# VH-VL binders against q960a1r229to459: the designs that were tried, part 10

Target 1, 231 residues: q960a1r229to459
Amino acid sequence: LKGDRIELLLPKNIDQFKKFKKDRTVISSGLITRFVSTRNPKEFSQKWISTKYVKEFNEITVNKDSVVVGAALNIQKMADTLTSSLSINIGKEIDSFIQKFSSPQIANFATWTGAIISGAKSSLSVSDLLILFNVLDAKLTLLNNSGELTQVAIEEFAEKKLFATHTIVNAIFSRSLTGFLFCLKLGETSEQDSTNFNFAALVGNQVSRIFVGLGGQPKRLTSLEVHIDAL

## First folded at step 21 (VH-VL)

Design a1
Fold by OpenDDE, look of step 21:
Structure a1 (fold): chain C 231 residues (1-231), chain A 119 residues (1-119), chain B 106 residues (1-106)
Amino acid sequence: as target 1 above (231 residues)
Amino acid sequence: DVQLVQSGAEVKKPGASVKVSCKASGYTFTDYYMHWVRQAPGQGLEWIGYINPNRDYTDYADSVQGRFTITTDKSTSTAYMELSSLRSEDTATYYCARWGYDEYSFDYWGQGTTVTVSS
Amino acid sequence: DIVLTQSPATLSLSPGERATLSCRASQSVSFMNWYQQKPGKAPKRWIYDASNRATGVPARFSGSGSGTDYSLTINSLEAEDAATYYCQQWSTEPRTFGGGTKVEIK
């Protein structure tokens, strides 16, 4: 779509996406709702490219050892995929956790990528998706400006602010996680994809993973993990 | 014992709507995804959609997107599928099927509901 | 969508014979299931995750395969085994079924 002020390209695959994204701001849909990636966040651009129809960004792949969720999928679909593909003791908790998502309904239809990026950018917000990704040790597949794909931990993504230079293609979750997932959130807000407090613990795995969100990036509770693992 | 009991056969005209029910028993209804699969006469099985009863999240096959709606009534442990704008090609036996956790398969099926669309 | 091709379409054998049903996927799949369906009846889960027999499934049935090639084997056919068998994949959405193999007992 071309207009006097806005131009939007709708690539159908990652190769086209790579070709078209050179000077464009990446969004998840034809609507300007949440930025997925931008190389120059301070610069306004009327050139957009959407992941909405990019095959690789919209795919769900369930492997024996992992589940892959495309970046263009909405929060609900992402949650559904995880719920259905992970062990019942983990998946059901995810389902419950997401069901209590405090963001407006419209936010639930936004991409999980947008939510992750928003959470990663914030120093104040407590993102439920972000803590979920952390506790599950999710990996992100990123596309850089050179057209190369790399895989990084969610912590690294946030720490290095890779959202400024990279495009999220998908998230990868391990299906090898065992044990039980416990999630808690308090202080739900009506306007943000965040709560005032959240907590996530994966217990009974080879290594426990425990995170708390009090603002900004979730904090890992290593001492508690060690304690739990010693029991 | 897990049971899925569906509503009776339906005969409709093109353009009409019909709502098929699937009553679940023997398990916690909200803990399992309910899928719908149809089978045209003499043909194979076609997945058409599902619902997560806990979140009321649904997904549909492209072939029925926008015309079919899956819902649930948690109080009665019943899943529904409303078929609107019926076409002759929608003539089929419709099955509800539970998707089993950890075994990643349709572990229980309803007996099927035949929907016939004819002028 | 992942296309599952089952072969043969029809298999006619005598009691006691060995039946091998094939299911080939257009791409590698992670989970393959088999369902048995008799005329006028709903499908029944028969084999799940390639090689696991569902509850009540006789030992003469077995499943195997990986990647793109899967098979269901009936070691010694019995009259009651007459049915159509469908393979079904879960690796990508949407979940898809094969066209089915009809097993007839002579």
Scores: ipSAE 0.827, ipTM 0.917, lowest interface PAE 0.6, mean pLDDT 91
Fold by OpenDDE, fold request of step 22:
Structure a1 (fold): chain C 231 residues (1-231), chain A 119 residues (1-119), chain B 106 residues (1-106)
Amino acid sequence: as target 1 above (231 residues)
Amino acid sequence: DVQLVQSGAEVKKPGASVKVSCKASGYTFTDYYMHWVRQAPGQGLEWIGYINPNRDYTDYADSVQGRFTITTDKSTSTAYMELSSLRSEDTATYYCARWGYDEYSFDYWGQGTTVTVSS
Amino acid sequence: DIVLTQSPATLSLSPGERATLSCRASQSVSFMNWYQQKPGKAPKRWIYDASNRATGVPARFSGSGSGTDYSLTINSLEAEDAATYYCQQWSTEPRTFGGGTKVEIK
């Protein structure tokens, strides 16, 4: 941070965030660390804006038909919310799956948004959160440069690379899902992001949802879904 | 049968610390989140925090953030809450409560632990 | 935080009468629960998700409501119903409780 003047705005609500977002790099932390400043020395932005204290980005809303999780929340808080909000047959599996996802340190500090974006940017990495979002048919509320909010499916977000032009405000999960969730992953270690394969299946729902992660956006196994639903 | 059994009453001075326990039985301890709720004398109920026993992840109310610490011992199916930097305002009966699936409520409660903070 | 306002603070009625307890939320809530607490005892789950009686709760108890307005009704009060009843919401974090309604039996 030597020699550079860094401006960090800490908006308290989404309106303030919208107002000051232009020409600023979004960060989830309330502090700009030396590490952040050194990541891209050639493209170092002097203007930053944080989501950490934005009310709407930190809110959890449990509705009858949906659960909404703010973008500034860490992975574990999101997972706990989903675990508590969805049926036992789904929620318990989420809890278990996230337990295997990453080290507690990462899950406790990293935002789910950061993880989703990281996964979506990579064509090679296997993202546990992406497959979870896909199997649960998650929607994202996005803020564009014009200050408008739109909702998109997680698939569309990844496919269109909307992370380049939009800010995630929250994720929306359906509470109408039924059946059982099964999640698996393979990796070298349980405590590191070394997942090289993951699998998620929601069966017993109106429409089964089955995904496999081999890198990048998880692939939906539609033929298998049809087969299972015919049984 | 599900049971939550808490430790006995405590009397402490301001600035002191105390640790209360909540032993769970009758269910798989790690399958449920354990919450803590307190009740000041003659007052209502206040949620103060919870722990995910699987990950030992915790979250706290602003009123106790930085002073209270919730932990678990999986081997004994026991949740703990350490109250530090005690204030007179912390005088209350503290309850552990399990959050139930599907019914979205505190389905089982401990008998409560009274903590009195007095000079 | 969602504020739950319960009314009345105290309700004194005779056996056999009907009691209606109100819980009003500062904003719309999705899940409302009720707990019964007797003096010196821990709260007990009484009504969950607005209208479902917990195990062991007598049929004379009923819950209703949606949005910001919820109620617990006791048809034909009995002496054993004397307690403080608390409403509790889960729509936003943190989960919050009402101030309670104390039901006294004359």
Scores: ipSAE 0.902, ipTM 0.963, lowest interface PAE 0.4, mean pLDDT 92
Fold by OpenDDE, fold request of step 22:
Structure a1 (fold): chain C 231 residues (1-231), chain A 119 residues (1-119), chain B 106 residues (1-106)
Amino acid sequence: as target 1 above (231 residues)
Amino acid sequence: DVQLVQSGAEVKKPGASVKVSCKASGYTFTDYYMHWVRQAPGQGLEWIGYINPNRDYTDYADSVQGRFTITTDKSTSTAYMELSSLRSEDTATYYCARWGYDEYSFDYWGQGTTVTVSS
Amino acid sequence: DIVLTQSPATLSLSPGERATLSCRASQSVSFMNWYQQKPGKAPKRWIYDASNRATGVPARFSGSGSGTDYSLTINSLEAEDAATYYCQQWSTEPRTFGGGTKVEIK
């Protein structure tokens, strides 16, 4: 590496990650050159830690009642996992929704965690993954600075800005969801998991979940949910 | 009826490449993931990779990583597997297999393509 | 990776006898499938999700199990049941197969 002193750790498991994450910036890549040049080009010394090779962050677990996707997985793999593990009426829509990404490269190489965090940080961008996670009522397993794991709803993660203090370990999706998923998006950008508009609705023989994205956090349309559920 | 029809047997030298086709019919090709499973002579089954035909996303087993490529031709509903830098241990019958939704299993299999790697 | 151990490796029985094939996983699995393979032929889905018979599978076949222990039972063996049976898990990636149990009919 040219220029500033940079240290990058590549832990192989979550215990190693826990041990060394405290004074390091977390990244999903095994390469730092681009990050150094774009984020802090003038820093003399930087310490980084990558999730890329952490075993637990790369795991996929399909349970009877839930599916768990590791934080280090790319968007495509996460999407495939959800598509395969959820009901056909939900999974197929996920597959189609993700297919509309303008750049396959982004989907192939970017982690879903990166997209979620980017979306959660932004008040302007419309994140497709963020709305998907919301409509599916996703839970996140988070690692705090004390090394403790906690589970939170995606809404809480964004609302409390937990990305500032916690590391996402995985996402948990319920496999008990029934009904139909409808997702729409318009105005996709090539640089981020962002569009100008998106919409997601889960409707069926259960409580409806409906979200719209116009910038920042998706907005839940509770009044519409109540209306639909009363029909 | 769902059918997966694979190309014929191949004999290759070490270091060569082989490309096997799997033509799907009887269903919407892009709606299902196509997997590849191989079986060495007298041995068990080994998953080696899959493709999502809709998004053209692929994932491969570590044992073939860097040498294995799965592709599709949607116009012909055909999946392809290509294995390069062939080794003797790559000698096997290769199967394409559809992963069935909701039943979480390989519900349809091709008839298999025998690939023999010998000097 | 989840390792599936099938036992016995070979099972030789007479027609009419009961056959029990075992598949043990190195860790708990959520979905277990069984495939039948005859010599020179492709595997066929036989049992899916532990206990569901695939289309065309005779009623004499049954699957059971949970967690780490699964079994395939043939209540009364017929000559046509001679084949190798493989278990396969979907709980973690990659999906893995057992080593197979060869059923021979005396």
Scores: ipSAE 0.904, ipTM 0.958, lowest interface PAE 0.4, mean pLDDT 93
Fold by ESMFold2, look of step 21:
Structure a1 (fold): chain C 231 residues (1-231), chain A 119 residues (1-119), chain B 106 residues (1-106)
Amino acid sequence: as target 1 above (231 residues)
Amino acid sequence: DVQLVQSGAEVKKPGASVKVSCKASGYTFTDYYMHWVRQAPGQGLEWIGYINPNRDYTDYADSVQGRFTITTDKSTSTAYMELSSLRSEDTATYYCARWGYDEYSFDYWGQGTTVTVSS
Amino acid sequence: DIVLTQSPATLSLSPGERATLSCRASQSVSFMNWYQQKPGKAPKRWIYDASNRATGVPARFSGSGSGTDYSLTINSLEAEDAATYYCQQWSTEPRTFGGGTKVEIK
């Protein structure tokens, strides 16, 4: 009759989350079933804290210069928000690209944070969501165990392995981006991070951003950006 | 040109269901998200929710959750809104409205469908 | 949810008069749209992004404001301006509307 013992706290706001976070593993709503399924029956109990009901982690704010997307939102809601709030030449490409790599079943259930952390941890997989965040110059607001907040670029989050020591509160996308977004996925299926190669370019912006995904973190093609920006 | 044409008025009893249609023409149906808004007699506008037609993804205002279902039929370029377990308080005119890009507003509206719930 | 409070509820004025419609948000917002609705008709997009007139909107209409306080002004009221005007924000989900200001012509 042995099984996992799980204590899951469901705080309603960030102040409760900070209070209860100590000594607990943070999960998104999309990860609960995965973690429970991984445990063997004889393991010690686990203490969890969820972002699902934290008001600040579920908020969307659209400002003149930015879109802020809370950490507990699912992939499809984030994509729809960006599509509806960014310029047409960027927003429609986001809508199209999401359809190529994330099935509705995954996108409607999984959080974008779970997918980003999974992509940032891997040296082998090619993440379509991660390259999208890179090309859009996404920033993450992070919270440490001491309740301190910082903002980092998506590249720094992965490079410094901040997923190990910080909790994502939200993502911030610029609404000031201009030009045209182009995204390409080449590989296995559109429903998962099973891409062999991807590519994302934002051109016609003041500073172009061009990335290629070959495994692990997307690689920025800065020489190509400089060339294109000179035209 | 862009046109949203809704189904005709409905009179229903409490506890019944109603399904309102919104036929789109003049644009590629799956390129835009469709929203639903209702207006009780003599009252203001209340946002209900939206659908992404390609993904069948919907999201609803918390205040109306539980009884509304928004769907589409891409083959006929038609959005639907279904409301179950009707109450007299659901008597309203229901509008479909398209969210426009770059101006970030509801740029085209259906003519409205009046749903009357009476004993 | 962001609550939008419009005032006055009804504004009865004579042709040629200046009408000012107020929309106050319960929290600061970055975007405010306005819609015109005539009796028995669907709303029409009127003002977007606080101050931009939609296509076909007469120049006598202007919008202004920021933060929590927004307004719609009709400089010289005309008979065809009789309608209810709704403000709408989309800065925070869900999108919400004000209760409306009904403009009547004496």
Scores: ipSAE 0.767, ipTM 0.897, lowest interface PAE 1.1, mean pLDDT 85

Design a1
Fold by ESMFold2, fold request of step 22:
Structure a1 (fold): chain C 231 residues (1-231), chain A 119 residues (1-119), chain B 106 residues (1-106)
Amino acid sequence: as target 1 above (231 residues)
Amino acid sequence: DVQLVQSGAEVKKPGASVKVSCKASGYTFTDYYMHWVRQAPGQGLEWIGYINPNRDYTDYADSVQGRFTITTDKSTSTAYMELSSLRSEDTATYYCARWGYDEYSFDYWGQGTTVTVSS
Amino acid sequence: DIVLTQSPATLSLSPGERATLSCRASQSVSFMNWYQQKPGKAPKRWIYDASNRATGVPARFSGSGSGTDYSLTINSLEAEDAATYYCQQWSTEPRTFGGGTKVEIK
């Protein structure tokens, strides 16, 4: 019979995480039980490291110009943080939009990083969380294999496939955004269905941001932005 | 015209539980997050946690986690806070408070509910 | 947790005098709110984002500060200003409050 064993490390801070990460598969705290219980262990690494107890991955910091959300936080906590920290016309739309694409059971346990990575990997699916990050001009703090931290725009993370070589530490959202956010999800049937098409627009900001999701990465509608900004 | 009206004072024995209500009026209940804050006699204020009433999502300060449960009844626009396994140190006035948008502060408070825990 | 240390614990001044209440954070914070609480009453929002007066707060109140040092000033004390004032930060979770400064009128 198979004698393979599963090993899981639970570091407490980012220094321990950097030191012990080598050749281990990173698991978000919200998905740890699901990955360990897979029916086909041949498709997963047998050596794992969790972000669940790393304090830096669980931190929330609100600065004058930014909100920083740690990578191990669940989707719902991230959404609530943004709702409470951004202007009302942006925050309330985030609160409303997440209700349309993620059930409480999923949002309360799944990490936002897991959802972002899944969306960034796909060439065909339409990700609601990824378009939200794009319209909000989110930045990611990434940890490379040598322990260095870098910050990149969400677009660059997906374009350069940095999920393959980097670990997400946090997301950074600007608190200087103004105007109105509008998000739309169109699925096949019920509220939690897969998205066929989504759309996100932030208008009335200094520079509008408008994205459409038709499959793969959200597409920025720069010509429409210029037209809207001219009105 | 926003009002937060809390349930009356409670006297409890150690080991019991208490459930405090906070009925909201004058606004759409699900548009705002509700927080709970307590104040021991002669002491300062301590944040307990919050609820997102649209999602029933809660989060609590680490220092108080494990014994507090925050819930809502959206049909009556009422938030609840339950504290289990009461100790004498839990004697305090408990407030509900609404987190305001764009001013990022607790803009409306309930009148407070005094919970006394005595042997 | 960010600890907010308020000083003095009690300020006893005559009407018309200038009161200065200090709030010092254990690490730099980006936001400081102030609440007024009279005996037997709930706190009221008083100052938000360090310096903005809430609706209905008299102009004699002003707030200032940044980083670790914040203050609330009452330029000419009136009898109705007797209360305890609490500072509060929300830059990191959990939201925390200072221990309060009790303002008494002689």
Scores: ipSAE 0.762, ipTM 0.899, lowest interface PAE 1.1, mean pLDDT 85
Fold by ESMFold2, fold request of step 22:
Structure a1 (fold): chain C 231 residues (1-231), chain A 119 residues (1-119), chain B 106 residues (1-106)
Amino acid sequence: as target 1 above (231 residues)
Amino acid sequence: DVQLVQSGAEVKKPGASVKVSCKASGYTFTDYYMHWVRQAPGQGLEWIGYINPNRDYTDYADSVQGRFTITTDKSTSTAYMELSSLRSEDTATYYCARWGYDEYSFDYWGQGTTVTVSS
Amino acid sequence: DIVLTQSPATLSLSPGERATLSCRASQSVSFMNWYQQKPGKAPKRWIYDASNRATGVPARFSGSGSGTDYSLTINSLEAEDAATYYCQQWSTEPRTFGGGTKVEIK
């Protein structure tokens, strides 16, 4: 998509994306046509680059030990992928947890990446998707301005504010996790309310992972993990 | 035992629509994804798409024309596939198939519903 | 989409002979399933995860392979094995099927 003072690039693969990324706002929504057609004619100089048509950002790859979910996929597609590719005790709980998401949680983001970045930026809100990524020990593949790829844990992404300097390419979840996943979210039952508290635990694995969300980044309950792992 | 029972054969004219049902029994309907696969006469299998009955979320193969709609009725444990604006090339047997956990394969199939589109 | 090419399209053999059915993927995949389909019947799960036999599948059937090359072997062909066999991958969306190999008994 091109316009007088609005420029949108639509690369088809990651090599094209790397070539044109410099100093452009990354977007992953098909709302550009609606956005352009409804805004007034004032000067608008934002330069954009879309992930929507990048092959690698839309791919799902399931390997023996991992599942890789491209950054341009929506939350529900990611959930279906994880549910269908992880063990039953983990996959069914993911499905049930996502079922509890309110309409605004789904409608406010075009991609799972948007929800993760929003959660990682916030010092106040409780993010359901972020705690899920933490309990599953998710890794992110990131692209820097030089076109280099690196892989980081979800905790490092949020802690080091890498959303400010990197573009998420995909998420990687282990298929070697075992045991039972338990997820809980609490908040006002209304269309407008966000989660006030959440909790996620993976138990029965070699190393348990237990997190609580009280605002800002999920907190890992390492003392409880050690106790449970000793049983 | 797990059973998927599909509706009977349909004969339609081009431009009409068809809705095939798949009634599930012997398991908790909302715990498993339901997929649809078709097979033209004398040809192989083509994946159409799926529905998650728990969340009613659907996804479809890009290669399939945007004329398919997959739905469920949880109260009757039934999945549906609707195909609109029928063409002669839509003549096929349509199967529902359940995606199995932990073996990651289509573990149970409906008996198939033949849809014939003829002028 | 990953294209699965099965060969041969038709395999005509006598009872007792060894049948080898090939499935080649257009890209490397980590998982391959096989389904048996007899005329007028729905497909039936036969082999999953490349080499695991589904319940009730005779021991004469075995699966193998990795990457782009997978095979289904029937060690000593029996009359009841006459069917079309389809491979199927789920490593990359969408799930895709091969074109099938029809096994006939001479």
Scores: ipSAE 0.630, ipTM 0.837, lowest interface PAE 1.9, mean pLDDT 85

